# VH-VL binders against Putative transcriptional regulatory protein rrnAC0199: the designs that were tried, part 3

Target 1, 159 residues: Putative transcriptional regulatory protein rrnAC0199, of Haloarcula marismortui (q5v5e2)
Amino acid sequence: MDERIDPDELLAAVGFDADESVLTRRQAEVLALREHDIRQSDIGELLGTSRANISSIERNARENVEKARQTVAFANTLTAPVCVDIEAGTDIYDIPPTVYAACDEAGVEVNYGSSNLLQLIDDAVDGAIQQDTVQVPLRIDVTNDGVVHVRGQSAERTE

## First folded at step 18 (VH-VL; from t1 with heavy chain R31D)

Design v3
Fold by ESMFold2, fold request of step 19:
Formats: structure tokens, sequence, C-alpha cells
Structure v3 (fold): chain C 159 residues (1-159), chain A 121 residues (1-121), chain B 107 residues (1-107)
């Protein structure tokens, strides 16, 4: 295996702290070594464990990274400085100007053009658009980074 | 290789109808919004119709609204433009265009060669 | 609709010249603007997106800048293959509209 690659040095260089990460230190070591194209069997030899254990660690590490990405996206929508409610019956071509006006008032730069906003609504809520009209109430949230999230609001929540 | 091939153009009298089609290949057609863009002889480009990838919504500029209808058949990888009540100012080359949208980017990334339409007495 | 006004409508320049084309929108389009090149007899090709970002495979002599209502397209050193008509296009609000075009010829 490549003697120039030390996982402790790799993690120190990026400032990894297991207490502040969803990754365990072992998971971070495996991901860092895989980033340098080191085979799982060689990682097992370097870390004193089996290839099969390395494979399991890598899978779990990558799952944790994806869950963390989703968690950050969720948290950003909860604290979004711009929240726009769209009534059922709204002409869809009025939605982008409404969102942009709300973002202007909040000092937020939106990162979606009009086509992208309408497609985002179409993707996020099946059946939301018919005959150029919104069919269900919608909530549109815009984060400080200008990322847009859309959800429908027709379902009643019960405990 | 992405290919867009228009057909159905021709010479028609004012007030008549014409139906254009665009055959798509080399990509997953149902993942992309589509448009028609026209160009009058010696003139610039004009966006004349837009349809979302599921066909859930469409858009037309005022110049053609109520006269043109864009549609798609995702099972046949085909885009259509029905042009009714044609006027001499509708004369031009009609391009089928694939619309790329990703976050902050919207643009026409692939175009067909165009099909000519002439509306003349 | 957002009107896009290009200037000049045509221009001639020599190989090696710096060429500048401007595009003015009737209202702010927040840099949601593309530049297309149309070689005679061909379909348009994207050069610049989001006012200033160069599309993959486009030579570095092409650039774009601007914000709000005023945008500029520049060819830093004109080449013979750059003979074309150039269009700006806003994608801020429907309908997406093009400028009337700028026809570039080599002297």
Amino acid sequence: as target 1 above (159 residues)
Amino acid sequence: EVQLVESGGGVVQPGRSLRLSCSASGFTFSDYAMSWVRQAPGKGLEWVAYISYKGSFTYYPDSVKGRFTISRDNSKNTLFLQMDSLRPEDTGVYFCARFYTSGRYDYFDYWGQGTPVTVSS
Amino acid sequence: DIQMTQSPSSLSASVGDRVTITCRASQSIRSWLNWYQQTPGKAPKLLIYKASSLESGVPSRFSGSGSGTDYTFTISSLQPEDIATYYCQQYWLFPYTFGQGTKLQIT
C-alpha cells in the first residue's frame, strides 16, 4: 500500500473532529483513504481489520453523509427567511413574481428562474398544476442561500 | 447523440392551420422541457411555445397565444406544435429546442435544424 | 413582457479587434441572461449563461458581464470563425425573450 498516505494526517489536514461529525473517526478514515483510490483490502491491512469490515464501514459512512446532506436541507427550510403561501386557484404565472417580491423584501437572492420555480412545484407536488392553475395550497420556502423548497398543504395532521 | 428532427413545415395560405412535429432521440425525452423557437427571414429569434417535461403546464407569448398549441407524447418521444389561424408574420424557420434547467440555469442546449413555414397568399 | 434591446444591430471589425455588444432589458433581470451565437445557416449555439459563465467548449476569448438592466458581451480578440449573429436572451420571467440580434462581420 502507499506509505505516503497516513489517515491521521489526512484527517488533521481537513480539521476532522469526530465529536462534531456524523461520521465516526473510523468512517472518516475509510472515506479519506477511498478518496485516494486505495482498495478496501489495503485499507483493511492499514487499519488492522478485514476487507469485509471495511466494506461495511464505507457503506455506512456514505449513508451517513447522505443523511447529513438531507438534514441540512431540512433545517434550512425550517429557518428560511422567506415563506410564501400560494392559494389553490392561483395562476401559476403569478407565482414567480410573488416569490421574487417576497425575496426582495427579505434581502434574499433567489437562485431559481421562473421556469425552474414552476418545474420545482410540478416535481414536488404531484398534480399541483393543471390548466395553468394551482390545484392545492402550496408553501414555498426560500433559504438564505436562495434555495427553494416547495410542499403542499392539503393534508390534515393528526397525533 | 442527441438528435431533434422537425417536420411538417410548408407553404400555407393565411387563416389555415399547420401541425409541426419534432422527433427526439439520444436522450430520455420525458426528463426535459421542450420549446419551439422561430426565426423570420433575416430576423431574430422568438420563443413561441414552452411545455414542461410532464406536460403539466405550457406557456405562449401574446403573439401566438390562443392560436398555437404545444403538446408532447412522451411514449413516442415526439413534440408537436399546432398552429391555427396562421398569419403572414408567422412565416419563418421553426426550431425544436430542448430546454436545460438546473438550479439557476435555464437555456436551450440542443436545437433541431428547423423546418420552414411560409404563410402567403 | 421584458423587452431586450441589443446594440449595435450590426458591426464590422478586423481580426484581432476587441468587440463589444450590449444588451439592455426593460426591467431588472438579475443576471438571468444567456448569449447565443448563430452562424449563418445554422441553429443557435449557447456561449454564455447567467450573464458571465462560459459554456463548456467555448473559447476563452468570449466573455460576458453586467447586472440589473445592462449587459455586455465581449470578444477579446476577434477570429475569422466568429462571423455570426449574436443574441442575448433573458430567462427571468415568462415569456423568455431575445434581443433583436447583432450581426458581426469581418472587415
Scores: ipSAE 0.445, ipTM 0.688, lowest interface PAE 2.3, mean pLDDT 87
Fold by ESMFold2, fold request of step 19:
Structure v3 (fold): chain C 159 residues (1-159), chain A 121 residues (1-121), chain B 107 residues (1-107)
Amino acid sequence: as target 1 above (159 residues)
Amino acid sequence: EVQLVESGGGVVQPGRSLRLSCSASGFTFSDYAMSWVRQAPGKGLEWVAYISYKGSFTYYPDSVKGRFTISRDNSKNTLFLQMDSLRPEDTGVYFCARFYTSGRYDYFDYWGQGTPVTVSS
Amino acid sequence: DIQMTQSPSSLSASVGDRVTITCRASQSIRSWLNWYQQTPGKAPKLLIYKASSLESGVPSRFSGSGSGTDYTFTISSLQPEDIATYYCQQYWLFPYTFGQGTKLQIT
């Protein structure tokens, strides 16, 4: 066992505080060790438990992280001063001017060039861009501090 | 060391085609957007094509739209420019240029030596 | 398209002089502007990105400033190796566009 791998030091380096996290300390320890490519069985030996228990802890930790991401995205959408809906079939080069105009009207400063914004869209929703057109409906939200969030819209079915 | 090496230029008649290639080395090619920039004899620089790092979107100015096609093969670290229906005004040196796309800053940080293209009767 | 206008189109200066080149955009480009140096017979080289940030290995005698539509490139003390043509280029919106260039010669 490599004594240089200490989960307490890993958590201290990133400033982990269990009271301010959806992760328990044990969950954070497991995730931090996995970030350093430590096998689950080796984590079990390090933490004095079975590989199966480590697997369960990791699964639950990753579920908590994903729920937290979704919660933050939801909260940001509710309070974003700028919201732009983009329909499928839109020429992607029309998107930056549309977003910038909406931000200017709302008095929101953005520091994203057009290529950065298009790359953000391309990265945020797999398959969103093909042949220079948007393939699925998109929602673009810009927060008061100019942070841009992009998501695909999974509209519920209606008649 | 970042290197971009263009090839495929030459002398052609108006209305013909050329295909330019740019071989990239010394960096992770698939992390970068790429462009072609040309320079007519004694003139300034003109951007003529852009392709995103995944190849999912491209852009062309009106001067070449419909005639030029940029493409990339990330498995071979190679950028291409297919130039159809060439005109005398397309004459110039064609540079392959890397577009830095990490973080919030985008800019052309490395350029190839260029390959000359001459379109004349 | 965003038109970029450089001034002057050419100039001559002596070693040690301060050299100033301006670039005006037809609309705000929010400091998304590069400056390139092209020495005779060579490919262009990036000197300054985002209007004022020096690229790695660029001497501190080069600087850039400006915002909105008006940008300035300065060489504080001209050196013989600075003989080149200098270009500004906006990358705020497609299509990306260059200024027409400024040819710098030493007298």
Scores: ipSAE 0.435, ipTM 0.693, lowest interface PAE 2.2, mean pLDDT 86

## First folded at step 19 (VH-VL; from t1 with heavy chain F99W, light chain R30K)

Design w3
Fold by OpenDDE, look of step 19:
Structure w3 (fold): chain C 159 residues (1-159), chain A 121 residues (1-121), chain B 107 residues (1-107)
Amino acid sequence: as target 1 above (159 residues)
Amino acid sequence: EVQLVESGGGVVQPGRSLRLSCSASGFTFSRYAMSWVRQAPGKGLEWVAYISYKGSFTYYPDSVKGRFTISRDNSKNTLFLQMDSLRPEDTGVYFCARWYTSGRYDYFDYWGQGTPVTVSS
Amino acid sequence: DIQMTQSPSSLSASVGDRVTITCRASQSIKSWLNWYQQTPGKAPKLLIYKASSLESGVPSRFSGSGSGTDYTFTISSLQPEDIATYYCQQYWLFPYTFGQGTKLQIT
């Protein structure tokens, strides 16, 4: 373990503010350290707690991040000028052109190239992409400032 | 220090297969998309394969689609290129390249030195 | 597929000269363009990303500009170590495509 790693410095460097975050400071610390590839056991030692506790903290932290992401995505879908529904079975490489066309029509400048857009989808919805195919229905929203939000949706869901 | 080291190149006859490997070190391999880019003798660069950091999706140009397969073993920090049904036009140096993505920009920031592949009768 | 056309294919200039290379895309690539340098016998090296952003550690004599379909790469004052082939590359859409390259020599 790198003894030079200071969770407080890490959080300060990224501008963490507990009053403005859905994460607790401890949750943020754990995520910050994990981002630096520190093992849970080492984090436990560093923070004076058990690996099991770190595991629990990390899980809860990630859950909170996901909830926050979903909430933001939902809020943005209400006002997003671009809304694209992607059906299950879609070739993923058809997605960028579709999204870009919709953005052009709406006069929105998208902030993602194809690889980044696909990566965003893959990251946003676990298991959404397998073997170059969309596995679950997706909703892609693009905000006025070109930010893309992706969420899974039921096939029966109507806008 | 980031390092990419290609291997597996050689001389093969048309129709044969070859498997290239790229050993990565100095970075968290599993966090980066990877690509193969080739260069025919005295010619320009040609992208030939892309794989996402999870390996969940891949892409190929038409020139190699159906013949080449990119894969990765993140546990071993290794990228692969299976080349089947090789043709003389596949001759060239094959580079392993890291695809870095961050916000509004993407690029090949690190390249190996390449491994030569010669397809000839 | 998006075609990238570089001009010129080859160029000779003197040390200290301003050098300009152009790259034209067959369709708008929204500034999703990189420039690479490849010296003989070496792997390509990233110089410019997103059309105009200078990669860390790259000398300030290198620059990029452009939008839509037309992009330019510039060396403000050519140095001996700049002998190389330069490539543009779009990453707006798959498949990623490179320009044909511009071979730069010093007279």
Scores: ipSAE 0.798, ipTM 0.904, lowest interface PAE 0.7, mean pLDDT 93
Fold by ESMFold2, look of step 20:
Structure w3 (fold): chain C 159 residues (1-159), chain A 121 residues (1-121), chain B 107 residues (1-107)
Amino acid sequence: as target 1 above (159 residues)
Amino acid sequence: EVQLVESGGGVVQPGRSLRLSCSASGFTFSRYAMSWVRQAPGKGLEWVAYISYKGSFTYYPDSVKGRFTISRDNSKNTLFLQMDSLRPEDTGVYFCARWYTSGRYDYFDYWGQGTPVTVSS
Amino acid sequence: DIQMTQSPSSLSASVGDRVTITCRASQSIKSWLNWYQQTPGKAPKLLIYKASSLESGVPSRFSGSGSGTDYTFTISSLQPEDIATYYCQQYWLFPYTFGQGTKLQIT
């Protein structure tokens, strides 16, 4: 049944080019087949390998996708026209006015309302907010298009 | 499908307490920020409490700050409002409301029918 | 706190009339404003978000506009079911605040 799906056709439909990707062609084939709900065992039969090998390839492919996503986010923050550092101990309700003032100064329209901005912080850095107070130093970057990225600064330092 | 049902309203003397509950169904409660909004008889709407979907932060206007406490139990799909040191100006209908939040959009997309609270001497 | 002032406080109009309600913020809210409708005896309902965007299922006779501190809400041709109180709400900064409301009645 599902063994009739052609991974070459799937990759061609999305314009996959291994020279432009962090994914190997094999990794892309496995991800594409999984997005069409094909079991790992069936992918193994289709590609001439074991289910265990397909599982390993899928895991590695998903790790590469996540690293690529993180790399793009990081690169975007390096060129963001608005960069705001928030110290630990800051009252969280001072954060939106601070970010908005920085955006106004730079001529940037932010895409996040006050509650959504605080929620983004809470989601991006686990444990960042306790008792209405910032628990770790944060960096908030806003792109020219108003997209906000938040990261904890202490997690990015090493010796 | 989405349903919000308030309860716990009633008549009480000034200085007393009430606890309001809001039972949620038809959606993944733990993914939505929630608020209480009140309306005095013949008057407009007043936002009185906010709670984030994890419950990690809350906000209150000065009119109720220190007297009201919003909380949630995501395992029971229930929102609460503890109302202490009640005053006659707290009289009104109290609505449970769900926030739709996506990027630059933040608004109440579903409301309960409200539960009346009367604070009178 | 950002104060929201609606005008008029109440209004009577006939079916088919054009109705305009204004909302003024005490400081710029950058179009971060919603409009709600509350029919008598019912909970409020969202009509317009982000100053000018029409919520799904809301008739096209409703519209909103404005920026900065000044916002308007318009019903292009009043219908009997539009009897309600209308509220603006800012969501720029905590605490979020509503206008005092505009009661609309049909003559």
Scores: ipSAE 0.586, ipTM 0.791, lowest interface PAE 1.5, mean pLDDT 88

## First folded at step 20 (VH-VL; from w3 with heavy chain D106E)

Design x2
Fold by OpenDDE, last read:
Structure x2 (fold): chain C 159 residues (1-159), chain A 121 residues (1-121), chain B 107 residues (1-107)
Amino acid sequence: as target 1 above (159 residues)
Amino acid sequence: EVQLVESGGGVVQPGRSLRLSCSASGFTFSRYAMSWVRQAPGKGLEWVAYISYKGSFTYYPDSVKGRFTISRDNSKNTLFLQMDSLRPEDTGVYFCARWYTSGRYEYFDYWGQGTPVTVSS
Amino acid sequence: DIQMTQSPSSLSASVGDRVTITCRASQSIKSWLNWYQQTPGKAPKLLIYKASSLESGVPSRFSGSGSGTDYTFTISSLQPEDIATYYCQQYWLFPYTFGQGTKLQIT
């Protein structure tokens, strides 16, 4: 283990503020260390706790991040000028053109190229893309500033 | 230091298969999308395959679709290109390249030295 | 597919000259364009990304501009080490496509 790793420095470097985060400081520490490819066992040793506890903390942290992401995505849906529903079984090749066309119609400049858009979808909804095919219904929202939000459910367009 | 090293090139007859490999080091391989780009002798660059960082999705141009398969083993930091039904027009130097993305821009930031592939009767 | 038409295919200029290369896309690529330099026997090197952003470590004599379908690559003062082939590349839509290249020589 690199003795130079300091969780406090890591969190400071990324501007973590516990008062402004849904994560506890401990959760943030664990995620920061994991992002640096530190093993759970090593993190446990570093923080003076068990691997099992670190595993639990990481799981809870990731769950909180996901909940926060979904909440933000939902909030943005309320004001997003672009809303695209993607059906299960859709070929991923068709997704970028569909989203871009909707953005053009709405006069929105999207901040994502094709690969990044698909990557965002795949990251936002675990298992959303397999073998170049959408596996679950998706809702893609694009805000006025071109930010894309993805949810793993189909919803009616809100205006 | 980021390094990409291609291997597996050679001389083959039309209709045969060849498998290229690209060994990656100096970065977290599993966090980056990868591509193959080829260059025919005295010609320009042609993108031939893309694979996401998880391998969940891939892209091919029509020129190689159905014949080439890009894959990766993140545990071994290795990128592959299976080339089947090779044609003379597939002759060229094949580069593996890392695809970097920041959200607002994307580019090939690192390339291998390339491995030569010759398809001839 | 998005076609990238690069011009000229080749050019010769003197040291200190201003060099301009153009790239036209068959449809708008929304500035999702990169410029690469390839010296003989070497892999391409990124010079400009997102149409106009200079890659770190690249000399300031290199620049890019443009939007929509039309883009320009410029060398403000050609240097001997700039002998290479230059390529534009769009990454707005798959398949990614390159221009045919511009071979630059020094007289």
Scores: ipSAE 0.799, ipTM 0.903, lowest interface PAE 0.6, mean pLDDT 93
Fold by ESMFold2, fold request of step 24:
Structure x2 (fold): chain C 159 residues (1-159), chain A 121 residues (1-121), chain B 107 residues (1-107)
Amino acid sequence: as target 1 above (159 residues)
Amino acid sequence: EVQLVESGGGVVQPGRSLRLSCSASGFTFSRYAMSWVRQAPGKGLEWVAYISYKGSFTYYPDSVKGRFTISRDNSKNTLFLQMDSLRPEDTGVYFCARWYTSGRYEYFDYWGQGTPVTVSS
Amino acid sequence: DIQMTQSPSSLSASVGDRVTITCRASQSIKSWLNWYQQTPGKAPKLLIYKASSLESGVPSRFSGSGSGTDYTFTISSLQPEDIATYYCQQYWLFPYTFGQGTKLQIT
């Protein structure tokens, strides 16, 4: 309700605790100010440092957030009720029906439509899709909340 | 402001080809899947081509598969539709459309004005 | 392919009437369905996404409901500017398909 956003107020309102976060307090402050479109140079002036240092802090903060997000996703997929293996040579348009059928059997609602699911595969595994076919074996996991994770498998990997 | 501008439509005889273009502006073109949707005179909408945002995969309904080719040039913010072996049934207005995706929400959120294509003898 | 059958193909109603358009899918589409409005001479516009969610800036007289194979689009009180053709569209499985459209007229 203040005329301008103060990151200390924002961090206090959400109960930020550096001891329980992958972010340092400085990283959280920089992210909070950037979410309100404050320029890096202005943040540097406010915090008594250079724009270049703010840019480095922001990059590292965003990397930490992404790593934390991936760690939570990994933990959730370990207990995923749906695991589907896709063989190389599979027609990519057979993948969504296969995943959806497995989810129906497990009582899980998937959060991805057919095009989005194929795009997720294309993004997760470089070179996985060529000429509408899967080029490497894939593992697709669906969490209880319907979140999908995709990983490729190399010929030399042993589990 | 998001803008999609189609061009390249016209009148052609059956069996000939046309190439449609769609110029995009006001958004990061390379982050969106794109489609062509057509509408025959006095008739409904028909999806005719889909391309992923990297261009790595495409999809066509049987009515145009093997005759139409969708492509994109992300460096020029341009979507294309190559239409070969045109038939009178391909007559209609062709829309360039942006496909929005966020989790389970997907839809056409922006459309061009359309470019008319007439295939007749 | 999933066929979308829209009913009626056309209808006429008076200003203030409640208008209902249905869309039936040939198999369950799990509410993965959109509704579009196309006014004469213009490109389509999204009204409702994911069966029941109203797009921003769309008047509250428009609504959607349904699940499985049966979906309904409603205009609670018809206005003159609502003269258009309305389309449902599924996005559960490729190819994504539209209903054949419902042309709404005011008489």
Scores: ipSAE 0.542, ipTM 0.780, lowest interface PAE 1.8, mean pLDDT 88
Fold by OpenDDE, last read:
Structure x2 (fold): chain C 159 residues (1-159), chain A 121 residues (1-121), chain B 107 residues (1-107)
Amino acid sequence: as target 1 above (159 residues)
Amino acid sequence: EVQLVESGGGVVQPGRSLRLSCSASGFTFSRYAMSWVRQAPGKGLEWVAYISYKGSFTYYPDSVKGRFTISRDNSKNTLFLQMDSLRPEDTGVYFCARWYTSGRYEYFDYWGQGTPVTVSS
Amino acid sequence: DIQMTQSPSSLSASVGDRVTITCRASQSIKSWLNWYQQTPGKAPKLLIYKASSLESGVPSRFSGSGSGTDYTFTISSLQPEDIATYYCQQYWLFPYTFGQGTKLQIT
């Protein structure tokens, strides 16, 4: 472990503010250290707690981040001029053209290339893409400023 | 220091197969998408294959689609290119390249020195 | 596929000269364009990303501009070490495509 790593410095560098975050400071510390590839056991040692506790903190932190992301995505869906539903089984190669066509129709300039768009999908919904195929139904929203938001959805939801 | 080292190149007859490898070091391999880019002798650069950082999706140009397969082993920091049904036009130097993504821009920031592939009868 | 037409294919200039290379895309690529330098026998090196952003450590004599379908790469004052082939590359859509390259020599 690099002894030069200081969680406080890491958080300061990224401008973490506990009052403006859904994460606790401890959660942020753990995520920051994990982002630097520090093992949970080493983090436990560094912070004076057990690996199990670090694991729990990390899990909770990531859950909070996901909830926050989903909430923001939902909020943006309410005002997004572009909404594209992607069915399970869709070939990923068809996704960018579909999204771009919808953006063009709506007069929205999307700021994502094909790779980045697919990466966003893959990151937004765990397991959403496997072997070049969409595994779960998705909703892709594009805001007026060209920001893409991705959510998983149930096939039966008529939103 | 970021390093990419290609291997597996050689001389083969048309219709044969080769498997290229790229060993990555100096960075968290599993966090970056990777690509292969080739260059025929005296010619320009041609993108050959793309793989996401998780390996969940891949892209190919029509020139190699159905013949080439890109894969990765993140536990071994290694990128692969399986080349089947090789053709003379596949001859060239094959580069392993890291695809960097930040905000609204992307680029190949690190390249290997390349491994030569020659397909000839 | 998006075709990238790069011009000229080759040019020769003197040390200190201003050099200009152009790339035209077959459709709008919305500034999703990179410029690379390749010295003989070496791997390509990134110089410009997102059409006009200079990569860290790259000399300020290199620059890029353009939008839509038309892009320009410029060397304000050519140096001996700039002997190389230069490539534009779009990353708006797959497949990623390169220009055919511009071989730059010094007279």
Scores: ipSAE 0.804, ipTM 0.907, lowest interface PAE 0.6, mean pLDDT 93
Fold by OpenDDE, fold request of step 24:
Structure x2 (fold): chain C 159 residues (1-159), chain A 121 residues (1-121), chain B 107 residues (1-107)
Amino acid sequence: as target 1 above (159 residues)
Amino acid sequence: EVQLVESGGGVVQPGRSLRLSCSASGFTFSRYAMSWVRQAPGKGLEWVAYISYKGSFTYYPDSVKGRFTISRDNSKNTLFLQMDSLRPEDTGVYFCARWYTSGRYEYFDYWGQGTPVTVSS
Amino acid sequence: DIQMTQSPSSLSASVGDRVTITCRASQSIKSWLNWYQQTPGKAPKLLIYKASSLESGVPSRFSGSGSGTDYTFTISSLQPEDIATYYCQQYWLFPYTFGQGTKLQIT
């Protein structure tokens, strides 16, 4: 284990504030150390606890991060100025121009090029794109800061 | 070290087919989109095919659409370009290129040495 | 398709000169533009990405600017090793398209 590793310095360097974070300080410490490739067993030794406890802390920390991410994404979607519905059977060539036109109309600068936008769609909804065609109806939201959110929707659902 | 090595180029008559391969090493191949870019003798660069990292979608310019097919085998770290119904204007050096993406910017960061394709009667 | 008009097609300059290449898109590409350098017999090399960002390891004499449809590539002080053909490339929309290229020579 690298004796130069100091959890306090790591947290200070990234500006961690427990009062402004969904993570506890211990959770933040564990994640910071893991980001530096420190093994759970070594972290346990460093912090004076068991590997099993570190594993539990890390798991909980990562769950909290994911919950926070999802919550922020949801909140941003609620206020998204751009909402584009893509029908099943749509050619993928038509998706970027449609989204970009909507963004221009709303005065939003989108943060994704065509390939990245399509990749985001394919990653967000499993099997959404096959043979250059959209397989299921999609909803594409673009937030004020240009972040794209994609979800699948029922063919009968229209928003 | 990232390496891309093209192969399969050669001399063929119009109407024939060729299959190009690109062997990738030094990076996780399955995490990157890939492209083919060609260059006719004494001419500029022309993008000819794009494939996503999973191979779920592909793009072609009209100049090769319906004749060229890009594919990949992620288990073998290999990119392919099937070229059918070849024409003299398809003559050139064909480069395999990795497409890097970081959200706000994208670019071709690594290229192979290229493989020459000559279509002539 | 987005056409990229690059100018000039060829350029001759002296060592130490300021060199400027322009690229105009047929429509706005929102700074989704890269610049590449290609020396004879070699593959292209990335120099500038997202219109103005310098790739790691590239000399600071290279720069890019522009927005909307008009972009500029600049070499502040031309060096002998800069003899090459330069290309702009848009990646805003498929199909990806390159400029015609600018062949740079030293007098």
Scores: ipSAE 0.798, ipTM 0.907, lowest interface PAE 0.6, mean pLDDT 93

